# Miniprotein binders against b1l550: the designs that were tried, part 70

Target 1, 279 residues: b1l550
Amino acid sequence: MRLPEELLERARDIHSEAPSHRIKLDRVGSFGLKVPVEFKGFLLLAEADVWVSLPEGRRGVDLSRQVEAIYELSNPPKDPFSLCREAAISLLEKLNYADSSGVSIRFDAPLQDGESLKYYGVEISSIASDEIINKIRVEILGMTACPCTAELIRAYKSSEIAATHTQRSLGILEVSTKAEHPDPDKLASIIERAMSSPLRTYTKRPDEGGLVIRSLSNARLAEDVVREMIHLFLEEFGHLPEDTHILAAVRSMESVHMHDIYAERSFSLDEIRKEISSH

## First folded at step 9 (miniprotein)

Design fc8
Fold by ESMFold2-Fast, scan of step 9:
Parts: structure tokens; sequence; C-alpha cells
Structure fc8 (fold): chain B 279 residues (1-279), chain A 82 residues (1-82)
């Protein structure tokens, strides 16, 4: 998409002026752009944000150049990782007053689940300056055993088998690295394995029995799920640079409470390895 | 015989559920809740045995009852809290 030349000339005149106050801004840009992407054989409509830093002496950014940067690279549609990285680089080339640029792309990623597809949330970013930092956030719903109900039943019966209500929980893994973006399908798999059981789309009754039994065998507090996600992440992605930063989190949506339960841990690979080795 | 063992626990659970319903009709919420929790424990025991036996039809029947009882327990917990 391109704007009329008269509007572009007027906008550049205004944006090159000195501002009312000489204050640097960290992120200025176009948010909520709709862009097509190709992800693992699927053509998806994604949502993108593009931004640059703005120096204290300049009133505004060239928004039209930001839109041009991402749309030119999105036609034909390409994988969102390449689009993210290439657009961030292009923004710095087109907007030479900026010290840094960034691009974030959000979409729902399909996963094969038996005879159907289920979807999990993906957000990827590339932030360009004198180096490129790649970020990825994966969110996927799963099931956990309700430890409160299990504890009540255990206390009542002194039972060997805890009966419990299964609940929906959102697992979150976010990775920031100088290396390439981790494979989101592998991140989703880690989250699902850390939970009591995955959430199935179009589950039949026999499958439901299996899910409940897995949840009972693998009863998890939100805190347990976060620790397991970290353990599984280190097994799969421990080869990433030592300064890679990870956020692991779980949000448990409890039907018997008016609020959610939330647990998280942020760490670098260097920090977590030293912590584990000191134990 | 695991299938027969699972059926036995399933039938015992159903008897407790029937008794709990009678107690609720009489307004004895606390005693009804106790019986529902005991029934739920027996239902999960039956479910685990049925799964090990590979009897999908029985798993289906037991799971329907578990879902129903869990909803009843949730309703009773709300009444007990306020």
Amino acid sequence: as target 1 above (279 residues)
Amino acid sequence: DPVEEAKKYFEEAKKLIDEAEKLLEKGDVEKAAELYFEALWLLYKALLIADEAGNDELIYEIWEEIDRVEKLIEELEKKLKG
C-alpha cells in the first residue's frame, strides 16, 4: 500500500520538525496491521506491529515508510520468522534517524490433533539495532488436575487415589535470543507434556476417560507445571546461547474461584544452570 | 476379574448417590456432600480399573456419572460457602 504523494510530502515536513519537548521515544509505529503469512504449509492472516525509536530532536516517524516496509516483504506471503527479521532490518534502512526497529507478528498456529486441527497462540518479534534479538511467545491450553478437590477427597477418605476436577490451564513459554527463533511446535509440545494432559478438540467419550486418567496420574499444581516446563525446555533447547532469556508461566482457570491462579519464572540459561548445579 | 471389580465399585457409587439425593430432599446438605465425595472416590477407582481392563463402554458410563457428581459437589460447595 502507498499513500498519495501530497500526503507523504506534508507528513515528512511535519515529522522532521523539532518537537515541543526534546524527549526520546522508545517505540513509535504502526500497530495492528493485517498481513498474510505462510506457516508450515498454511496460509494465515496474521496481525503485525512495526516500530522504530525516535530521537529527541525529531517530532515524528514516517508511518507510510513503516507500512511500505512490511507490505512489500509480505507479498507473496512468506514464513513469519523471515518476514519479522527482514522487515525489522528494512525499517532501519528506510528510517535512518532510528537507533532501533522492531516487528511483532501474532497468529493462531494449527496443530494436527487426531482427525481435526487445534490452534495455539504464537507471537514472534525481531528487534534490530547493532544486533538482532529474536523473541517468540507460545500460549497453549491444556488440562490440569484440581489439587484443591483432590486434597479434600484425600483428607475425607485417607484414600490412595485422589479424585479431582480437571480444569483448563494456559501454558506460556517466551524465549528471547540472539539465535534463530525456536520452533513453536516444539515449545507447544513442551507445554503440553508439562501439563496433566493436553486439551483435545472434538474429544469423544473414550478419549475423555484417557484424559482424566492421565490427569489423575500426573496431578500438577501450577508451580509443578512451571518447573516441569523449565526442565523440559532445558532438555530440548539447552544448546541456545547462555544469555538467552526465558519466561515460563501457567495461568489456571478455576471454575470454583472468582480469580485465576498464576505462576511464573523468568531466567537466563546461565542463571538457571548455576542454580540447578548448586543444588 | 477387573471388569467385574470395576462394575462392583460403579454400582456401589450409584447406591451412595441415590442415598445422597434422599438426604438432600431432607435438607441434610453436609451428610449428602460426604456421600457424594465417597461416591466420587469409588467412581474414579472404577474408572481406573475399567481403563486397565480396556473396556471403553464401561469407561464411558463411569465418566458420565463422574461429570454429573462433580457438578453436584460444586453446587454444594457454593451453598456451604454462602
Scores: ipSAE 0.000, ipTM 0.175, lowest interface PAE 17.7, mean pLDDT 78

Design fc9
Fold by ESMFold2-Fast, scan of step 9:
Structure fc9 (fold): chain B 279 residues (1-279), chain A 82 residues (1-82)
Amino acid sequence: as target 1 above (279 residues)
Amino acid sequence: DPVEEAKKYFEEAKKLIDEAEKLLEKGDVEKAALLYYKALDLLFKALWIAIEAGNEELILEIEEEIFRVYELIEELEKKLKG
């Protein structure tokens, strides 16, 4: 590799040129980067997005400096929370024309399930400006079941009928805070405890009858699950700053429809406490 | 078969590195830098698979290439800073 002066000049000139239109862009960057991370003793392949704001007077961003920021910090692999936060800060240091930066890292997190592992989805972000905001989203599959006595009786007597009347549901908790990222294992635990039953690790022949009976014994609507998730979240994480924003949601996947049932609630800690206390 | 998958990503990365070097000779620093980072992405995919497969010989070979590409990227970035 040899980098003559003319090549360096060409690269600098392109990005520093005046744009076709003098419009600020909020997020410009490299999306879908593959980075190794260390999470609770596991080496995992994560997917990362890195971005910065682009001022109205500048044509482009230095993409190579964006990925340099994350890859410098990812070798050797480190925990994704530190990587996310440190990379966002590094982006602002390396790209002095930007007024904000962000990093998102997505991976499937292992969770112990008896003698095997199951996985849940994690996406963490850090957005840096004159302050830093940390965001985490946890998604985990579980089971929900309609609270209906007739369904319960039919399901108990027939595993095939029971399977038809239970649903896979995706539970979602998303937290945006000026504090450190909440522990994703605790968020996953909240979601699973709110559901009718957790989804079991794959086996060659599952105990389908046991799973259905368990789900129907603890039957909950998607709306019930969201309310329970909020309740459990407040018990575990009510100490976070008052301006912490939370999204709690459930997507119930109906087997006989080409559509899903969805329930959600967004709130700040300040808002939800006033709502609960005023009632 | 995971080892063969890792080797495929490794070979794809090497091809991108070769292409990036040719682009640098032609004066396209921006595209060359992006190809180096794309190669790095493929190398990390290969590394992850090799680690899970427990193939220590392949892990070392991929890590050596990652360090080499990273040095090339660092050199490029330092020369671009003005």
Scores: ipSAE 0.000, ipTM 0.121, lowest interface PAE 21.8, mean pLDDT 76

Design ku1
Fold by ESMFold2-Fast, scan of step 9:
Structure ku1 (fold): chain B 279 residues (1-279), chain A 83 residues (1-83)
Amino acid sequence: as target 1 above (279 residues)
Amino acid sequence: SRKKVRITFTFDEENREEVLEFLKRLARELAEKYGLIVLVYVRDGEIRIFVIGDPEAVDKFIEEVLKELEERGVKYTVRVEEL
């Protein structure tokens, strides 16, 4: 049963009323929406958050209009980048009192791994106001090998390949730009190339041995990985606007410790180029 | 301050998809040229363009869109609404 629409004429319009306190809110919206997206030939189930700014004189946001906007733009499913951008813009049309809007979409992205697939994490957003700012965060696991222990074992045993501990490390690249979202596969590739070796979904013993030897021959500190990620990022994406902001980080789940090692650097393209050129 | 405008077009249905793709490309080019935020979509058989930006830039955008449609000999009706 649905209630008669005539009741809307007698009910207070709560959202349009003045609030108890005249305070602006930055983000008010619908969070955790399930939406289908089409990514590089795959139909994926993604999770979306949508929001708008709320002026100091208005009590609430019409949340049903936010859900309608996502539904209309996600049927049929489209690529998550277009969905993110278009939904953010659409929110400003549907909710005229808003000064800004935003959409974030998160999903696990498939990546070809031999005859199988592996997955990495992607979160994108678009924030629309007087301009549009696009943000992407990519997270993928790789392998790191400790160069310090490798050097000690080499000195002890004088072996050709030094033994050392290896561990899973999570690489993170986050980019905020006025240009279009960077290709997440390229960001994932940068992270994997900066690691001692990539991880695989499935390996047979010869392939597994090869990955271990690669890792041992390419031992890197978390600090080394972050610096290499920044170097590779500049080679691939140095053409982005100078005010593009990047976060590069690595969390190494140390196999010989009860704790993790973490290294990060945040910077703008303008900032990092001046730093590199000053040396 | 920023100006928000919805432009609603009604076209001959036979050529609507072709005109839609043309308007999407043109809107993208002009948005980049004038520093505008733009969305082109279809609703209730109409093609709509929502544009946000500097008032003078928005006015130039509208003028150039209409000029390009006229040069292509496209028949349409248009409604322009400031939001």
Scores: ipSAE 0.220, ipTM 0.696, lowest interface PAE 4.6, mean pLDDT 86

Design ku10
Fold by ESMFold2-Fast, scan of step 9:
Structure ku10 (fold): chain B 279 residues (1-279), chain A 83 residues (1-83)
Amino acid sequence: as target 1 above (279 residues)
Amino acid sequence: SMKKVRITFTFDEENREEVLEFLKRLARELAEKYGLIVLVRVEDGEIRIFVIGDPEAVDKFIEEVLKELEKRGVKYTVRVEEL
């Protein structure tokens, strides 16, 4: 049932009223919206959060205008990067009392894996004010093999072949930049190349053995993986603005422990270049 | 100090697509030149440009867009609103 429009003319404008307390809010918005996106030839269901800042003198935001902003731009479906950026800008137009806005879009990205597909996690955001800052976070599983145990087994006289424990490790690259979002497939590739070996959706019998041998022959500490990810990132994306911020991390789900091992490094491009050059 | 401006253009329907592509390219070029955030879109048959940035830069953006349309001899009506 739709109420008569005449009632709206007589109702109070609650959102425009003074609040109970004059306190600014950093993020007020609609979270968990389902939106279709087009990603590299795939039509995917993504999940979006949209928000704006709220000044201390205003009671509320017009949430319907937030939903309107992203849905108008998502029909027909478009790439998630353009949708993220354009929706963030549109929020500042539709909600003119806001001095900043943001949009975050999450989805599982398909990645070619031989004759099949595997999936990795992507979260992108755009935060708009008098400038726009783009963020992307990529997470993908790989395999690591422990070099410490490998060395102990090699020292053991009765062993012909060095062996060690292997485990799933989650690689993470997060980039915040004033430039366009980096290509998530390239970020995923960097993570996989830094690992002892990538993981597969499925393996044929001979391929599984090869994957394990690759991992064992390329044993790496979590610390090694993070350093390699940073090295590979600089080779691929060193051209980004100097104030670009990066988080490189790995979480190793240790097969010999009840707990995980974690290693990370956060840095700006300016910071890391000075560090490397000083050595 | 952030200035927000909405510019709404009405063009003849047969020329709207050509003008839209021109304005998108010009807006991108000027946004980079002046460090502005710009969104160009079509809404209800009109071309809408939303610009955010430093007041002086926004004013120069508007001036250059109008100047380029005049150079091309494009016929239009325009509404400029400060938000």
Scores: ipSAE 0.356, ipTM 0.778, lowest interface PAE 3.5, mean pLDDT 86

Design ku11
Fold by ESMFold2-Fast, scan of step 9:
Structure ku11 (fold): chain B 279 residues (1-279), chain A 83 residues (1-83)
Amino acid sequence: as target 1 above (279 residues)
Amino acid sequence: SMKKVRITFTFDEENREEVLEFLKRLARELAEKYGLIVLVKVRDGEIRIFVIGDPEAVDKFIEEVLKELEERGVKYTVRVEEL
């Protein structure tokens, strides 16, 4: 039932009232919105969060304006990077009391895998104030093979390719920058190239054997994978602003243990260049 | 402190698409030049430009956009609102 518009003349504007306590809030918004996005020729269902800062003198945020902002920009569906950035800016326009805004969009990205597809995780954000900070996190599975066990088995058997345990490893690259979001396919490629081998959606027996042999011939510790990811990242994205911040990490689901192995490194481009150039 | 401004343009329907592409390009160029955040969008036949940044830079952005439109001989109505 729709109530008469005349009631608006008598209704208090609750959101514009003074709050019970004069405390600023950092993020107030609409979380878990479903939005369609266009990513590299695919129409995908993404999940979005939108928020703004709330000043100490205002009781509430106009949540309907937040939903309007993202829906207006998502019809027709557009690429998630433009949507993320433009929605963050639009929130500051529509909600003039806010001094900052943010948008986060999550989806599973398709990646060509021979004649099939596989998927990797993407989360992007844009936070707007007097500048825009763009953040992207990419997660993709690969395979690692243990070099320690390989060396021990080689000592026993003296074979060309030593047997060792293999396992799935999750690679993670997260980038925060004032520049445009890095291409997630390139980030996913960096992660896969740092692994002993990539994973496949499906394989026939000869192809599966080839992947296993590739992994065994390219055995890597979790620590090796993180260092290689950083090396490859600097080759591809070393041109980003020096205050760009990166997290490189890998979580290896060790097949011989009840627990996982985890390795990570956080750094700014400025920091890592100085470290590499030192003795 | 930051200044937020909404610039709303109305153009003849016949020239709207050409002017929109021109304004998008000009806005991008001036945003980079003055270190501003700019959003250009269309709503109900109007072209809206939202600009945020340093007050002096915002004012120069507005002056430059209007100057370029006048030099091109484009007919428009404009409304400038500080948010």
Scores: ipSAE 0.378, ipTM 0.791, lowest interface PAE 3.0, mean pLDDT 86

Design ku12
Fold by ESMFold2-Fast, scan of step 9:
Structure ku12 (fold): chain B 279 residues (1-279), chain A 83 residues (1-83)
Amino acid sequence: as target 1 above (279 residues)
Amino acid sequence: SMKKVRITFTFDEENREEVLEFLKRLARELAEKYGLIVLVWVRDGEIRIFVIGDPEAVDKFIEEVLKELEKRGVKYTVRVEEL
């Protein structure tokens, strides 16, 4: 049962009251909202977080207005990039006491894989204040093969293609920019091209053999994969603003160890360009 | 400090979709020109524009939007609210 609207006239406006302690909060919001999005012809169920800054003199945030902001813009479903950016801006209109707002949207993105589909992880966000910062994180699995063991086996048996251990490796590219979100399919492609080989959802025995041979012929350390990802990123996205920040990382789930191997590099475009040009 | 303004337009329903498309295009153009953050949407049959930026730039944005609507000969009512 709905309580009478007349009660709102008598109730205190708790959120607008002074708090117990005069402390500013950076992010207050609604987390874990389910939102439909349209991504490259697919209707997907995404998960969204929405938040605003809360000034030191205000007790609480109008959470219903946060939910209203994203849901008004998500019907009919639209692309998650426009939704993310527009919802962040809308939060500042609906909650005028906020100095900044943010929206994050997470989903599994379909990627064509021969006659089937495979999926990779996408998280995008937009943070609005006196400017808009767009962030995107892409994660996709690939295969790596150990060059160290390959070399040892080559020394032992002498073969054109040396045997070595292979494993699944998770590639990660994260971009923060004042420009529009980079295309996640292009980021996923960069990651897969940096690996020893991509992974498939479905393979027949001959195709599986081909992937293994490709991986063995293109053995790479996690460190090699990160460097190649950065190189490929600069070729595709070097046009972004110089203050664009990137994180490139690989987590290799080593088949011969009980633990994983991890390699990463964070950089701005300005920083990496100067580093590369110094040699 | 930044100025935040909500502009609410009421147009005849028959003209609303055409005017919405025009305002979205104009707002995008002016946002880039003046370094403003702008959102244009429809709510309760009204067209709303929310603009954030430097006070002088926001004022110029509002003036140019209204001027362009006058040039098109479109009849409307408008509310301008500083948030």
Scores: ipSAE 0.259, ipTM 0.722, lowest interface PAE 4.4, mean pLDDT 87

Design ku13
Fold by ESMFold2-Fast, scan of step 9:
Structure ku13 (fold): chain B 279 residues (1-279), chain A 83 residues (1-83)
Amino acid sequence: as target 1 above (279 residues)
Amino acid sequence: SMKKVRITFTFDEENREEVLEFLKRLARELAEKYGEIVLVYVRDGEIRIFVIGDPEAVDKFIEEVLKELEKRGVKYTVRVEEL
């Protein structure tokens, strides 16, 4: 049922009223919106959160204007980076009482995997105020092989390729920058190259054997993978502004334990360059 | 200290898509130069530019957008509103 629009003329404007308590709110918005995006030739269903700051003197946010902001910009579907940035800026125009706005968009990104596709996780955000900060988080699974157990097995029974346990490890790269969002495919590539081997959606037995041998021949601790991810990141994205912040992390789902191993490092480009140059 | 301005352009419909792409490119370049946040979009048949930044930087941005449009010789009307 649709009530007559004439009722809007008589109804109080609740959102513009004074609140019960004069307290600023940092994020008020519409969370869990489904939005189509175009990503590298694919039409994907993404999930979006949109929000604005709310000043202490205003009771509520115009939620319908938030939904309008993202949906007007998402029809027809466009790339999620432009959508994220443009929607965040649009929120500050449509909701002029807001001092800041933000948009987050999450989706599974397809990546070519031989004759098939595999998927990795992407979450991007743009936070707008008197500057815009873009953030991207990429998560992709790879394989790691334990060098410690490999060394013990080698000592026990010498062989050209030491036996050791292998496991799935989740690699994580998160970048926060005043520049445009980094290309997530490049971030995913960095993560996979840092691993003992990448994972595949589909393998035949000879290819599977090759991946296992590759992993065993390139055994790495979670700590090794994080350091390699940082090294590879600096080679690819060292041109970003010096105040760019990065989180590099690995969660190894240890096949010989009931628990996971986790290693991480957070840094700014300025900080890490100084550290590396100091010896 | 943050200045918010909406610039609304009315153009001949026949050239609107070309002008829109030009303004998107120009706005990106000028925003990088002056450090502003900029959004270029179409609404109600008008091209709109919403710009946020330091007041002096925003004023320079607006000045340069208008200067570049004049160079193109495209017919337009403009409305500038501080939000």
Scores: ipSAE 0.261, ipTM 0.736, lowest interface PAE 3.7, mean pLDDT 87

Design ku14
Fold by ESMFold2-Fast, scan of step 9:
Structure ku14 (fold): chain B 279 residues (1-279), chain A 83 residues (1-83)
Amino acid sequence: as target 1 above (279 residues)
Amino acid sequence: SMKKVRITFTFDEENREEVLEFLKRLARELAEKYGWIVLVYVRDGEIRIFVIGDPEAVDKFIEEVLKELEKRGVKYTVRVEEL
């Protein structure tokens, strides 16, 4: 049922009213929107959050304008990077009282794995104000093997390949930059190469045995994986602006403990280059 | 403070797609050169450009866009709105 348009003339414009308390809000928006995106030849269902800043003198945000901004740009589906950046800019156009806007889009990205596919997590965002900051976070599982237990078992048994515990470890790379979003497949590749071995969707018994032996022969602490991720990141993405910020982290789901091991490092490109050159 | 402007162009349909791609490339080049925020999009058959930047930079952007369109000799109507 449709209410008479005449009622709009009598109704208060709640959003434009002064609030009870004159307090600025940093992020007000529509969260958990479902949007289709085209990613490297795949049509995927992504989840999006959109927001704007709200000035101290305005009671509310025009939520319909926020949804309009992202949905108009998502039909037909396009790559999530362009959608993210363009929607953030469009929000500032549609909601002129806002000083800043942001869009975050998350999805599981397919990655070729032999004759099958495996998936890794991607979250991208663009925050627009007097500049645009692009962020990307990639998470992918790999395998680590404990070198400490390996040495203890080797001392006990005098074996050339010592037994040790292995576990799934989650690798994380997060990048914030004024440049375009880095390619998530390259970030995922960096994480996997830093691990003792990557994980597979499917293996036959001989291949599975080989993967285990590979992991045991390439035992790495969570700390080792983080350092290797940083090294590989600098080789691939050292050309980004010097004020680019990176978070490299590993969460190891220890098979011999009730708890996880976590290691991380945050840095700017300028900061890490100076640190490395001082050694 | 930042100036926000919407530029709306109406073109003959035969030229619209070519002009759209041209404006997208020009907008990207100028954004990279001057650090402006710019979005080029189509709505209701019109080509729209949204620009954010310093007032002088925005005015220069508008001037440069109109100059380049005149060089191409395409027929258009234009509406400029400060937001």
Scores: ipSAE 0.204, ipTM 0.676, lowest interface PAE 4.4, mean pLDDT 84

Design ku15
Fold by ESMFold2-Fast, scan of step 9:
Structure ku15 (fold): chain B 279 residues (1-279), chain A 83 residues (1-83)
Amino acid sequence: as target 1 above (279 residues)
Amino acid sequence: SMKKVRITFTFDEENREEVLEFLKRLARELAEKYGLIVLVYVRDGEIRIFVLGDPEAVDKFIEEVLKELEKRGVKYTVRVEEL
């Protein structure tokens, strides 16, 4: 049932009214929107959140204009990075009372894996005010192998090949910068190269054996993986602005424990360069 | 303090596509030069530029965009709205 348009002329404009309490709100918006995006030749269904700041003197946000902003920019589908940045800017134009806006877009990114595909998690955001801050978080599973148990087994067996426990580990890279979003495929690649080996979507027995041998030959502690991720990140993305903030982390789902092992480091590019160049 | 301005251009010529690409490049260059946030888009046959930032920088941005369009000798009408 559609009500007559004439009712709009008699209805109060609720969102333009003064609120009961003069309190500013930091984020008011439409969350969980489904939007199509084009990512590296794939048409994907992503999930988006859009928001704006609300001044203390205004009761509500025009939510219809928020949805309009992102949908106008998503048809035809475009890359999620441009969509994220442009939608954040568009929100400041369409909702002129807002001092800041933001957009987050989440999706599973396909990555070529032999004859198949594997997937990793991507979440990006753009927050606009008098400047734009872009943020990206990439999560991908890999394999780690324990060097401590490997060394113990070598001592026990007097063997050339060490046996040790292996497990899935989740690698995480998060970057916040005034520059463009880093390429998530490159971030995923950094994480995988830091691991003992990457994981596969599909393997036959010979390929599975190869992955295990690779992992065993490249045993790494969670702490080793985080340090290697940071090293590789600096090689690839050391050109970003000095105030760029990075979080590097790994969660190892230890096959010999009832609990996980977690290692993490947060830093700015300025901070880490000074640390590495010191004694 | 922050100033928000929408600039709306109407071009009555077949070279709208060329002008749009020109304005996108110019807006990008000037946004970087003046530390401004800019969005260039098309709606209802009009080319629109939304610019946001320091008031003095926004005013210089508008001045330089108009100057460069005059240099190209393209016929247009313009509406400038402070939001």
Scores: ipSAE 0.381, ipTM 0.797, lowest interface PAE 3.1, mean pLDDT 86

Design ku16
Fold by ESMFold2-Fast, scan of step 9:
Structure ku16 (fold): chain B 279 residues (1-279), chain A 83 residues (1-83)
Amino acid sequence: as target 1 above (279 residues)
Amino acid sequence: SMKKVRITFTFDEENREEVLEFLKRLARELAEKYGLIVLVYVRDGEIRIFVMGDPEAVDKFIEEVLKELEKRGVKYTVRVEEL
């Protein structure tokens, strides 16, 4: 049901009124919106958050314009990177009092895995002000094998393939840049290559055995995985602007402990290049 | 301070797809040249360009867009609104 337009003329415009306290707010928006996106030939259901800054003299944000901004650009479904960037810019057009805007989109990305698919987590953001900052976070599970226990067992029994514990490890790469969003498939590939082995959706016994042997022959500490991810990232994405900021992290769900092991490093491209070139 | 402008173009429907592609490319080139944020989109059969940034740069952007459109010889109407 639609109320008569004439009621809008008599009602107060609450959002444009002065607030009780003259305090600026950094992010005010619509969170948890469901949006369809097209990703590399797949139609996916994604979740989006949209927000704007609110000046100290304005009581509220026109939330209907925020929803309009993303939904107009998402019908028909489009590439989530373009949607993210365009929606952030559109918010600044539709809400002229805002100094900045942002959009975040989350989805599980399909990745070809033999004749089947596996999935990894993607969260992208675009924050618009006098510039646009694009952020992407990729999370994918892999396998790690403990080199310490492997070495001890090898010393006990002179086997070329030492027994050790293996576990699922979550690899994380987060990139914040003024350039376009990096390709998440390439980020996922970097993470998997840094691990002892990737995980599979489906394996038959011979393939499963091969995966385990590969992992055992390529035992890595969480610290090793983070360093390798950084090395591989620099090889693939060293061309990004020098003020690009990266987080590389691994959370290892240790099979022999009641707790996890975590290792991380945050850096800018400028910072890491200077560090690597030092003696 | 930042200047925000919406430019609205109306073209004959047969020319819209070609002109849209042209304007998207031109807007991208000029945004990089002048350090501007630009969005080109279609709404209600119109091509809209939203541009924001330094006032002088925004004015140069608008001038260059209109200059390049004149060279193409397509029929259009234009509305420019400062936000």
Scores: ipSAE 0.432, ipTM 0.815, lowest interface PAE 2.6, mean pLDDT 87

